# Designs tried in a protein design chat: VH-VL binders against q9fz32. Part 22

Target 1, 221 residues: q9fz32
Amino acid sequence: MALYCRDTLIIIFQKLTVADLARASCVCKVWNSVATEDDLVVSAFTAPWRIKELVGRPASVSFWRDNGIWKFAISHRICRGDSVTSLAVKYAVQVMDIKRLNNMMSDHGIYSRDRLLIPISNPEILANTTCYVELDKYAKREVAVLYLEGAPKREQPVPGTNQQSNLSADGKRRLIESLRRSMQVDDGTALYYLAIAEGDPRSALSEFSADLRWERQAGLN

## First folded at step 7 (VH-VL)

Design q8c (framework fv_enfortumab)
Fold by ESMFold2-Fast, scan of step 7:
Structure q8c (fold): chain C 221 residues (1-221), chain A 124 residues (1-124), chain B 107 residues (1-107)
Amino acid sequence: as target 1 above (221 residues)
Amino acid sequence: EVQLVESGGGLVQPGGSLRLSCAASGFTFSDYSMNWVRQAPGKGLEWVSYIWYSGSDIYYADSVKGRFTISRDNAKNSLSLQMNSLRDEDTAVYYCARELGYEGKWYSDYMDVWGQGTTVTVSS
Amino acid sequence: DIQMTQSPSSVSASVGDRVTITCRASQGIRSWLAWYQQKPGKAPKFLIYYASSLQSGVPSRFSGSGSGTDFTLTISSLQPEDFATYYCQQADSYPYTFGGGTKVEIK
């Protein structure tokens, strides 16, 4: 999520007028609530497994709902001679667990993949390691990935290439109005959730609903 | 009073078609995602289909995919389910259900308000 | 698809009894589980969302617990109006799936 994007938050604050100070205060309160939640959920997610560092953040805060071992996987680069059965033996896991994690109906299709996700059999392997939050295209979900042979290198983004939104000014106004209506919040709050959702109103609604569920859950405790 | 009322059920021959409707009242229909859930005689609940508040995201159970079409008309506060190529296994009470958000206006993945159901019988 | 298994299929109980119903998912569903109550001839009634969050207006004798794959619905002191069939439902992924139901009936 865009929780660590300072520039985005500054832009949101700059869009508010002096007449909207009360709304600006509300936006700041929402941001502080989300920031406190992020600190809490990251700590809650990593501490039981003694993980040294978690790189990346999920697109949805729903990722943080549960920190069970099934949230983690080893990234195995597929090599010649690999099979689901041989990898199950190598990693001391069940064939069915590998198939379920990777959405496989059979074990014939592994060579069409660059990697296979392996479920964690011994949680101690996570201790003092760095895990990467990644969306896996075959598992169709976000996973905290452990690289036993070292993490992949990420290319630096080219500044200025993706600077402009594809939406007109009228389109942006309509999205903000729609979100305000659906969420029953002020413009600043709607702008915040739209920003963390990279302009997708459906993702913005999902993020807001997830944050509201988390806040209610914490309040009921 | 928040209410959902289903209609359009009846007796049809195998291979026939039916269109179910669900009329919403007492709340802003366009703020909620909607579901169809069915229950065969003496059996448990089975989820059938989902539609996003705007109509853009639609999902179906594998058993009905390609045969059923969910749609909504926010101006008329109505939800529809077009059922084609009906089979005896489609015999059930069909419920429409509103997807719950906190305070009832935000996206959620739970069904908080249900209609009373409409009966569909596929028999010769 | 995620399979939801409820146990027991039925329970015979008396007013004042503590009733426990279990729901197991075939794979991890986090806390995306809801509980419903259905009386004969009636539509289901929503009770609990997000595994343990009680819907407003639902009596405090109802409680939910669990995460991941194992979930429990508890009625701490059964009342006459609680005799019904109870269903769990996962919302982790589409298609949504329900448990087979647990009928709570009079001894």
Scores: ipSAE 0.000, ipTM 0.407, lowest interface PAE 15.4, mean pLDDT 76

Design q8d (framework fv_enfortumab)
Fold by ESMFold2-Fast, scan of step 7:
Structure q8d (fold): chain C 221 residues (1-221), chain A 121 residues (1-121), chain B 107 residues (1-107)
Amino acid sequence: as target 1 above (221 residues)
Amino acid sequence: EVQLVESGGGLVQPGGSLRLSCAASGFTFSDYSMNWVRQAPGKGLEWVSYIWYSGSDIYYADSVKGRFTISRDNAKNSLSLQMNSLRDEDTAVYYCAREGYESDWYSFDYWGQGTTVTVSS
Amino acid sequence: DIQMTQSPSSVSASVGDRVTITCRASQGIRSWLAWYQQKPGKAPKFLIYYASSLQSGVPSRFSGSGSGTDFTLTISSLQPEDFATYYCQQADSYPYTFGGGTKVEIK
């Protein structure tokens, strides 16, 4: 969430007058206040599972509302001969739990993926480990992932400004303001949903609505 | 508004073929898994087939496996079911149903009106 | 395959009555159960997901409960528009399976 607020602030700085820069400085003070609270929520999130370190931060503040085991998953690198059934046996989890977590109905979907999320069956596996907060495109949500073989080398294609928006900077700013109002969220959250929707506000609203329902669903159980 | 409209049903003799279509509108079709569900006259609901949002993951009920083929065209927002070697027990109303984000993918949140398939001599 | 047994197959009720419909899975499905309402000649309407979560727009008189193998749909005070056939559906494992349906009829 802090990272996306930073990107929004950079866009603003490129368009601001001297007077506007003073207002942006006030926003930075608020962000620093939120960062202090962020440290506290991270501690609350990790303490029950005795996690050594949490790398990364979610784009949505709602991620912190629950600290249940369903927030965590093992990230398994798919190898030749792997199947959902063989991995279910290996990790002592249910086949359907793997399929649900990864938004899939059959084993055939595994071949299009580099990695597969595995549910945590024994929470003790999280003790004294490092977990990474990542947006998983297949699960369509943020997950705190554990890499048993170590975190993978980060793949960094040069995204470019055009790949995050089909609009000018002014158009993007107006869309973010519109989405913020419609969704009743902060600029960082609005920017996040616009980014994952590749600049399409209709898709951004759809993704936000889906995540909100998912969060309500998770909170009930 | 979300709409699913089925077509292609009709009367066919045993051993014949039919192709059902489902036209989707009012949502981003390529973001949702799709299903076919059927209902024989006076009977309950029976799941028939599933296709993942990308088309890469497909499942069939054992009763139709090898005879029916599900497919989708995300550019045209359409779902299809090719039905071959039809049997009397395939007589039913066939529904197109969306599974996805509006219901957190736990349910079939939108259904079409259904198209009737009658297999009889 | 997971067998879904729904009971009763039909029930006669009057407006204002409390109606309960039960659904039993042949094996544990945790909370992966949905309920649908179907009126004659119409497509099913989505009511409840994850055993107890009401779909947006569904009246609060509808409620779901249960987990594991035994589930219940309750209509606290039956209304004229509620006369329909109700189906449960498990989503715990492939293939997805439905209950046989419960017809709620006017007395």
Scores: ipSAE 0.000, ipTM 0.432, lowest interface PAE 15.6, mean pLDDT 76

Design q8e (framework fv_enfortumab)
Fold by ESMFold2-Fast, scan of step 7:
Structure q8e (fold): chain C 221 residues (1-221), chain A 123 residues (1-123), chain B 107 residues (1-107)
Amino acid sequence: as target 1 above (221 residues)
Amino acid sequence: EVQLVESGGGLVQPGGSLRLSCAASGFTFSDYSMNWVRQAPGKGLEWVSYIWYSGSDIYYADSVKGRFTISRDNAKNSLSLQMNSLRDEDTAVYYCARELGYSDWYEGYMDVWGQGTTVTVSS
Amino acid sequence: DIQMTQSPSSVSASVGDRVTITCRASQGIRSWLAWYQQKPGKAPKFLIYYASSLQSGVPSRFSGSGSGTDFTLTISSLQPEDFATYYCQQADSYPYTFGGGTKVEIK
């Protein structure tokens, strides 16, 4: 049996971690081709957590670089009487971990939100579940989200309509560069607005400007 | 294995020049912004320079501005620091360091470092 | 430039001790602060980002806290491999600046 056989390489890659697949992509063209295959990357990301289905795709391939538990979160629908403290008790997590995940400086930030991200304390909760790759406006990053009560009605792109498929790597980098300069923000913020605008820099600038105007009118900026 | 390897350090007289290089492997170099950080003997860390993943945005510490030039070659997975008009106070170990990914919204954090290359400026 | 002041400059501790290191910024840096560990003759190792977020692979005995101008790195139960110099670094604006370092020494 030849170690260079493509079928053998596919079987080997199915046993690698996400980080290992990303490293393997740098070796040779055949290995790189197999390592960048969408189904292998998704399988490597979900298999350790025994996730049944991953809905959606990230806007950046960097999302796949590691599959640590911090990539996942429970989306909790905020109800009357909820507080960061009470939710920390309910989900057996630390208050500071909730605040960190949601970029909260104070517990009062919960009152303006429909949903709150909760860190995963017990990875077993992910087994046989469906997770959704979503851009969270408060965390300002892509998160693989679990809905314990069932997913709400979604307006996000379906799997296979990923923004990255509409842009070359060079085109994406140039747009992020342009937006970063125009908005005077970091790469992540520029990427967020570009992603919600589906790669359209005009729409990204419009959304950012609308958010800035709202924040200024509310006295939050 | 994600790795950064510096080279080009050595002994040089005041007023001389050196070019440092940093070879990146095990990750997509063109997706990451890069830094140079130095450490004088027995002293703390001092940030020197930054270059964005595309090469378009560049920043320098005031102590090196106008004398040092940072550059990158994404096709060759390499980062460079051209050091001109070297002074005694430039004596240090020079590290190249990767910033935590641009797509992760964590600009400014140096998650991977090279082993360093020593620059000694002395007459 | 934003000045980063670390205290203490050195601390003597025994294995099992709780060690706290503080870092103060001359102006508000939000949560844009990182912590690094450096052993003699070695490159710095990344520990914490965004003031309190632990880097993958870093032991849970390390934790960070604070926001704005005052920050703390805590090692809950010091281990032999933790004797090193620790640095804070602000990432709020250019130029990036490091604290002066805190050397954690064996008693």
Scores: ipSAE 0.000, ipTM 0.416, lowest interface PAE 16.5, mean pLDDT 78

Design q8f (framework fv_enfortumab)
Fold by ESMFold2-Fast, scan of step 7:
Structure q8f (fold): chain C 221 residues (1-221), chain A 124 residues (1-124), chain B 107 residues (1-107)
Amino acid sequence: as target 1 above (221 residues)
Amino acid sequence: EVQLVESGGGLVQPGGSLRLSCAASGFTFSDYSMNWVRQAPGKGLEWVSYIWYSGSDIYYADSVKGRFTISRDNAKNSLSLQMNSLRDEDTAVYYCAREPGYESDWYPGAFDIWGQGTTVTVSS
Amino acid sequence: DIQMTQSPSSVSASVGDRVTITCRASQGIRSWLAWYQQKPGKAPKFLIYYASSLQSGVPSRFSGSGSGTDFTLTISSLQPEDFATYYCQQADSYPYTFGGGTKVEIK
């Protein structure tokens, strides 16, 4: 009942889910102070799945809004003889779920890719593993990725400031503000789309619009 | 229609001061970043200064840093350039130019509307 | 500062000619390049942005190409009203810098 004690608040926050933690941060400034600690947010995100380590951080804080299994995916290295159908059998998932996750209409294009994202069928596979927060260009979103045979030595850059962008600091500031207004989103979301578009504001708007259309089609908004 | 009109140019002695003004009409001035660009007689274009739509971010060419001050008054739809410690090399036609920042045309750093210019002559 | 080098400094051409103007940046500017046209005694007129995007109202005979450090403005069939000085300008970083200009004159 002594909620104003910082030590007590930290213990309470360590027991909350990320959704509960985010909601608690709206109550008062002391809760917001504790909730903004990176380690607490990461712990809340990983604890339900018993994940050992989360490498990388998302560009947008909206990534932390829920811990649904759809935040996670297996990165499968495509081998000769693979097909969406054979991988669906191997990983015990539906063909349609693989296609949705990877924004694909046909399995014939699979060999143009080095890797394919596979939905998590059994959450226990995440237990005691290391997951990587990566921007996947085909899924067009940040995903917590599991590499069953170990991460490749050259991982995709973490979305946000770690992604390569040849845009000047002043140019980035102007574009983020302009995109924020046009897209009606927060700075983090605008930065995310600008980063995946390699600093091209028109490509950023195009990617955002494509994501909104896909979300409407999939029933997500 | 959209218009920018400069004023305040004239003849001034080296070491003197002059204030240029730019009056904007036909658009929402507070939605645009603004620039000053100058052109010496018979020479090319030289960018002088930039100011963000809100007035919070300002940049200058090295040749004018510490001597020129850009400012804006969004309530009056006006842009200003205070020029101090003027040199012979500052002799030029001075243009104010609009930079799109909130339009659907996502091309920052391009000057889509220019004033007709005001002439500054620094001579003893 | 990023130096913008235009070539040629002047070109003599006839109506109907294809005119090519080049602009080179001293370092990579991606596609953050604009082109302007200036007639004697007048303010510059905006032609092209983002290296290749034509401003509304500008005739289709004008085109821009290039990325990184090397850029080109092309006038496919020169008209009488096209005799002017043309400038490139980089917007990748402050200070913004202009090329030295290319004067297109009547042959």
Scores: ipSAE 0.000, ipTM 0.423, lowest interface PAE 14.4, mean pLDDT 77

Design q8g (framework fv_enfortumab)
Fold by ESMFold2-Fast, scan of step 7:
Structure q8g (fold): chain C 221 residues (1-221), chain A 122 residues (1-122), chain B 107 residues (1-107)
Amino acid sequence: as target 1 above (221 residues)
Amino acid sequence: EVQLVESGGGLVQPGGSLRLSCAASGFTFSDYSMNWVRQAPGKGLEWVSYIWYSGSDIYYADSVKGRFTISRDNAKNSLSLQMNSLRDEDTAVYYCARETGYESDWYAFDIWGQGTTVTVSS
Amino acid sequence: DIQMTQSPSSVSASVGDRVTITCRASQGIRSWLAWYQQKPGKAPKFLIYYASSLQSGVPSRFSGSGSGTDFTLTISSLQPEDFATYYCQQADSYPYTFGGGTKVEIK
């Protein structure tokens, strides 16, 4: 058998839905390898809702099993005077749906929380937005969160749980020293850009240059 | 579990010396830059010193430069601060703090020890 | 040295209140600012980096904003566990410097 089999599987998997990709990952090692490819799964999850970017990844593959609107939620920061009833009216959703999403039995539980998850009633709100995959400790679920008031610019988690570099400690030091010299910054700044670039100095310089251009445009540099 | 434990604090006379130690566990110590940060009674935080993961780059606050020496022993997973010519104003809780590594999001102190108290009094 | 000035020095607040504290640098530090929370008798806890990015595990009621010289930490709906002293820290250059702290206390 030839290596061309992988190319064929990739083409086939690009035509599968999120549920189909999740099922395929349980068949065999080769299928599992292709089915767990990040770009295919993310594309299948985001395309129906026209999501611009999905930040973060779930801890469980079961998250990808369904791509229904119930996987998405608005993050509403609790303000004085808020109630489940008033928020249901504001967001045009049912009180019971808010309670179910947030694992609540009582209306008065909201003031012990920093936020309340609001179900999406109009899917168009997701179009061309950035959503964040988060575990909500109170709701006890992973959810793709939309921040209407804007998430912090660099809220994105560092890609991958296994941040293992292919570099030795000496190699990391030399790269950091080289980046410091090239960017004319301190160790921490060089380390930050190298970390978000997963140890790739070219990507680190690219990210730094993009930030520098944005700062110049904003008049901060 | 990731942990930093300081020791060596105590009561010392003005002009005396003390050596603080910080024992690291639960992570690869040699991959991280380390810092000492102090806090005088009822006051705010003051950065004291920094050492690169290999020991090659060292920085000090002006208030301690020439009197304090930071060092590390990567084989023993330990950080040290040799404090000489101690003054009344050096009285503080001294924290050992890990600086975010090359695989972390930011240049900040993500792991702190519980602190060790140094009292300089006659 | 870059001087970091926090205001107010203390604020009295009730559970559910919106609390804002400010931090001003004596010179431009771009976005190289971190925020820490410290409870009495405890070591500081890391909250925010790069002026506005939340550390993993920090509640979403905490947010940071600002760039250059003027920065703000906001707690949108104060909880009982949030009564603490908050410090800003610049990471633009050595020596690292901290603000004087803002104590958030029970009204």
Scores: ipSAE 0.000, ipTM 0.391, lowest interface PAE 18.1, mean pLDDT 76

Design q8h (framework fv_enfortumab)
Fold by ESMFold2-Fast, scan of step 7:
Structure q8h (fold): chain C 221 residues (1-221), chain A 124 residues (1-124), chain B 107 residues (1-107)
Amino acid sequence: as target 1 above (221 residues)
Amino acid sequence: EVQLVESGGGLVQPGGSLRLSCAASGFTFSDYSMNWVRQAPGKGLEWVSYIWYSGSDIYYADSVKGRFTISRDNAKNSLSLQMNSLRDEDTAVYYCARDLSFEGDWLTDYMDVWGQGTTVTVSS
Amino acid sequence: DIQMTQSPSSVSASVGDRVTITCRASQGIRSWLAWYQQKPGKAPKFLIYYASSLQSGVPSRFSGSGSGTDFTLTISSLQPEDFATYYCQQADSYPYTFGGGTKVEIK
């Protein structure tokens, strides 16, 4: 039997995991409408980690597809004497995990950065905290960031908008597949460039090409 | 098991061209970045070229820039090195080598699997 | 480019001996160093990554240590199959660069 009462659906959806909510959105109009409500999606994403508040919203709905620990990171402000090795020891994580998260080919990459993303080793650190959804230019993806010293000042670089949807779901899928093929990258990378380009595929290709040329000149790739 | 097999080596005159191939088996080739490394007779290892798993990013040693072209065909599980304007100094055994991957992660820094090499001799 | 200097260029040793090979980088590479073993007529074999981490299947008599610019490969009790040339390689940045090699030979 179908679920007709909106109140009942809301209560049920509050008990679902992020993956379950994403699946439910594909079933029917009523389920999709309820499943895409901001408060339900945010609750499903934050509840497993007991996060007090999530500030900001992702530019892409794909961010909500899973709520695994890899979606979260500590934003560490780089200080004199910091190195990938010393930070790995400090935060009890592996050096390779830091390099992968930050798309680093060498340790020298940290000196060109104000901040470095650190993987979460102990999920309990997220309990009763405020996390910020940020588009990280080095990780090439949106991350739910924890600031141990408090969020940085408002004068940080323009992160992009969190409202983009002038396309049908099918049109967006076709764009991502086209960009993925043109750039020869995975879905996540294509989605990242589409997000920073505010849904414009030509701007996405331009940004990707510019980053690739800069990285080649800098010897990063 | 994981295997890389080089071919295409031989004797070539200075200024000539040669195309090396590397056939990959036993793993998902398209998930790994690849390298060419060479070793001149009685000398040490010298890195030659790198190609990203998708083919989008390519790097060369300064000694071969403008003369060598690395490429890959993920559908055929093969890596290639087109060598033009060959010099005496290019005489070496050429190895293809796979970048180390931690559970399919695309960002790696080491060479964990090597082919047996193919010999290139540049002489008149 | 980062220059890698190995010493000694060769060492004569007997089965059971402790062998130590050193590798120096021209600039700091943290722990981004690998060690390879090469036997005559064979391709190099991957031994150690991240300065001290043993590749799966490599005997525990092999160990690596060091960070920054100075690195050491140690074979605690040399076996007949260990007579080979050993190379270090920095993985800090492109281009990848190798040390000149250290030949471990019988005497």
Scores: ipSAE 0.000, ipTM 0.409, lowest interface PAE 19.5, mean pLDDT 77

Design q8i (framework fv_enfortumab)
Fold by ESMFold2-Fast, scan of step 7:
Structure q8i (fold): chain C 221 residues (1-221), chain A 124 residues (1-124), chain B 107 residues (1-107)
Amino acid sequence: as target 1 above (221 residues)
Amino acid sequence: EVQLVESGGGLVQPGGSLRLSCAASGFTFSDYSMNWVRQAPGKGLEWVSYIWYSGSDIYYADSVKGRFTISRDNAKNSLSLQMNSLRDEDTAVYYCARELGYSSGWYEDYMDVWGQGTTVTVSS
Amino acid sequence: DIQMTQSPSSVSASVGDRVTITCRASQGIRSWLAWYQQKPGKAPKFLIYYASSLQSGVPSRFSGSGSGTDFTLTISSLQPEDFATYYCQQADSYPYTFGGGTKVEIK
């Protein structure tokens, strides 16, 4: 059968969207092996937006499951005179979309932040650019970030690396396995939330619940 | 048992202030987001305010924004609503309600446990 | 803000009747709708979440359906303890908003 030949599968997968690749990987384990190749996944994610280069990788393979515009954001450095309203005008986006992306329904002002994430209004802005996969502290999610003002001065911490050496290999596996079952997610997603919670499974569950709530309210389910 | 008990209601003149409290028992208060919901005499339910389990994210109904302040003290298992510049239309029974927490790997966004309510009457 | 419209405002019914209550959102809320029951002088009681998921301990005669903008609460065979006011509530976005309520009264 042609669908079980590796060369045929690679050609087929090169023509699928990221969501289609994720679905294909659930059908057959042979397809799953091909679908998890890093270069293929990155190409499928970046091609629709004509992105030149993607720097960094998400902790969770679920990041790749869709490549909608909501995966991307512009990093805007907060300057004197900036307001959510003035930035909405500057970037041609809605005030509410900025607030949702940056989790700004609380009593916190923008000047408590070093940057604000701006949602992408026109996908053409992504063409031939470099995007950075980063965990944003306030948005509490991984975003493919575009820097109009140039590359970041500091490297974004890679999720899942900061606290790995503090646990035995067997202890890490047990925590990831337990958390994965509790959250009903893949190992990468569990590792991501465990990492941002600094190895605390309860904090990881709380962060996951918070993100699930925000995704529901933003229509990103 | 899981329980929420409101207090602090009473009679107040227009322009006055009241502070409502909600005491939580029988569950880990710091794991749950909390709401205030009110009901005017003979009227329906009106959502008033929300506070995240950690206290970081707060939302208000437009009718109370700028006048009411929600807060929580996780060490004391208590929720508060500071009500300033009270108006006749704020007359209602005020309920505190817990949001349905994390269950079987799914986050729920619904009010599963309610207090008995405390009555606020704004009149001369 | 999302406006929630319930109909009817009241319904007169007898024990054993099938009662249907509708709730309409002014914009799409997907399935983020809850139903509550309130008896006179009591706090509301949670019945249904995510439009159709029955809360543990709630009788199976209660059911919810719908998605998007149009939702229905059904009581398949009304019991004496079901005479109450029912409210829908959207959880799609803040501010949360409730329907105006439907009072189920003895015929």
Scores: ipSAE 0.000, ipTM 0.415, lowest interface PAE 16.9, mean pLDDT 76

Design q8j (framework fv_enfortumab)
Fold by ESMFold2-Fast, scan of step 7:
Structure q8j (fold): chain C 221 residues (1-221), chain A 124 residues (1-124), chain B 107 residues (1-107)
Amino acid sequence: as target 1 above (221 residues)
Amino acid sequence: EVQLVESGGGLVQPGGSLRLSCAASGFTFSDYSMNWVRQAPGKGLEWVSYIWYSGSDIYYADSVKGRFTISRDNAKNSLSLQMNSLRDEDTAVYYCAREVSYDSNWYTGYFDYWGQGTTVTVSS
Amino acid sequence: DIQMTQSPSSVSASVGDRVTITCRASQGIRSWLAWYQQKPGKAPKFLIYYASSLQSGVPSRFSGSGSGTDFTLTISSLQPEDFATYYCQQADSYPYTFGGGTKVEIK
C-alpha cells in the first residue's frame, strides 16, 4: 500500500516501533521528514523503557535507529578509591563494557575524568526517570544519560547546540576525502559522518560502523 | 597504498636497550590506533603494546610493563617502542600493526595492516 | 587474561582438501574474533573479522563460524598458496591474545 500525504503518514507512524521509524526514514526524503517528527521518535524511543522524560536532542540520525539498552548509561561521579574493576562490581556490569562505552583501553585515565559512563545492566533502573541526551567527549558519541545523584551541577552542552568544529575548511576537505576512501562511500556520506562526529575522524568511523552493523542486523544491507 | 616499515632491530646484550621505529605511509596516521606485536623464533604471535590515535591511552602486556615505552609522533607519521632492560625472552621479530575501527561501534581490536617486522636478538 | 587454544597444532593436507581449524576461548568473547594467515618469513595477513566476516580480497574458500567460546576456520578446497600457519585472535578484552597457531603443511 502506497502512502500519499503527510497526515496519513503521521497516523501510521504513531503505531510504528523506533526500528520501523528508522527504516522508514531510510526509504525516501518524505518518509525521513515524517519519521523524524520529534514527538513520534521520542515516544517510540522511550516507551519500552518507561522513561518519564528525555531531555535534549541528538545531532546524529543514527541515535534514533535503535532504542536498545546500549543507548543508555549511568553517569557516575568519580571518587577517590574508584576503579573500573570496583565500579564493574558495584553496577553489576563487565569491565570491558565500561571501557568500550567510555572509549578507553586502560584504567590509567579514570582519575583525569570528573564522571564515567556505566552501562545499564538492569533496564528497570530507567523506569520513571529523566534521561539526558549528551554528546560525551570520551565516548565520542551521543548517549542517553541517567544521573542517580540528580541533575548535573554544571551546565552541560546540549548535543547539537553551538558545537563548532575546530577543523579548517581545508582540513575538512582532506578528512572527508580520507574517510570517503577508507569507508568506500561517496563524499556526501563521508561529510555526514564527519559532521555528526564534530570533525573527529575516529568518531566518524565509529558512527559509520555502528550504522552499518545496525543496517546489517535490520536486513537493510 | 598503506605501508608500515619497521627499523631499529639488532643484536643486544641482556640488560641492554633498543628503540624500534615504524614509519607509516599511504594513510592518515593520526586517525588510527597502533600496536606492537612480536613473534619469538618458531613461536606464535604475542601482543605487546597499544597506543590510541592521539597518544592519550597506552596499554602494555604484563611481560613488558615497566620496561617498554610506546610513543607516537603524528606530525612525522611514526610509531616508536623504547625497549629497556632487555631479556633473552624478548628475542623476537617485532611487528608494527594498524588497528581498524570501521566494523565496530566499540573498540576495534583487528589488525588490518602489518609491517614486515624488525628482528631483535638478545644474546651474549 | 583470555587464553586462546587452537587445534590441531598442525595438519597435513593435500590440494583440494577441506581443512577445518578450531579455536577455543577460555571465556565468552561473543563474536570478537579474527583469523590471520602467516606464510614463512612474512607478516601475518588479515583474513576474517567478527568471527565470520571475510576481509575484502580474501578468497571465498575461506570461511569462519562460531560465537561465544568455540570458533572454526574452514578452507573449503585447499590451494597451494594456502599452506601457511593460521592464528585466531580475540578482540573482546585487553590484553588481546592469540591462539598458538595451526600449521597447514603439505601431505
Scores: ipSAE 0.000, ipTM 0.437, lowest interface PAE 17.1, mean pLDDT 77

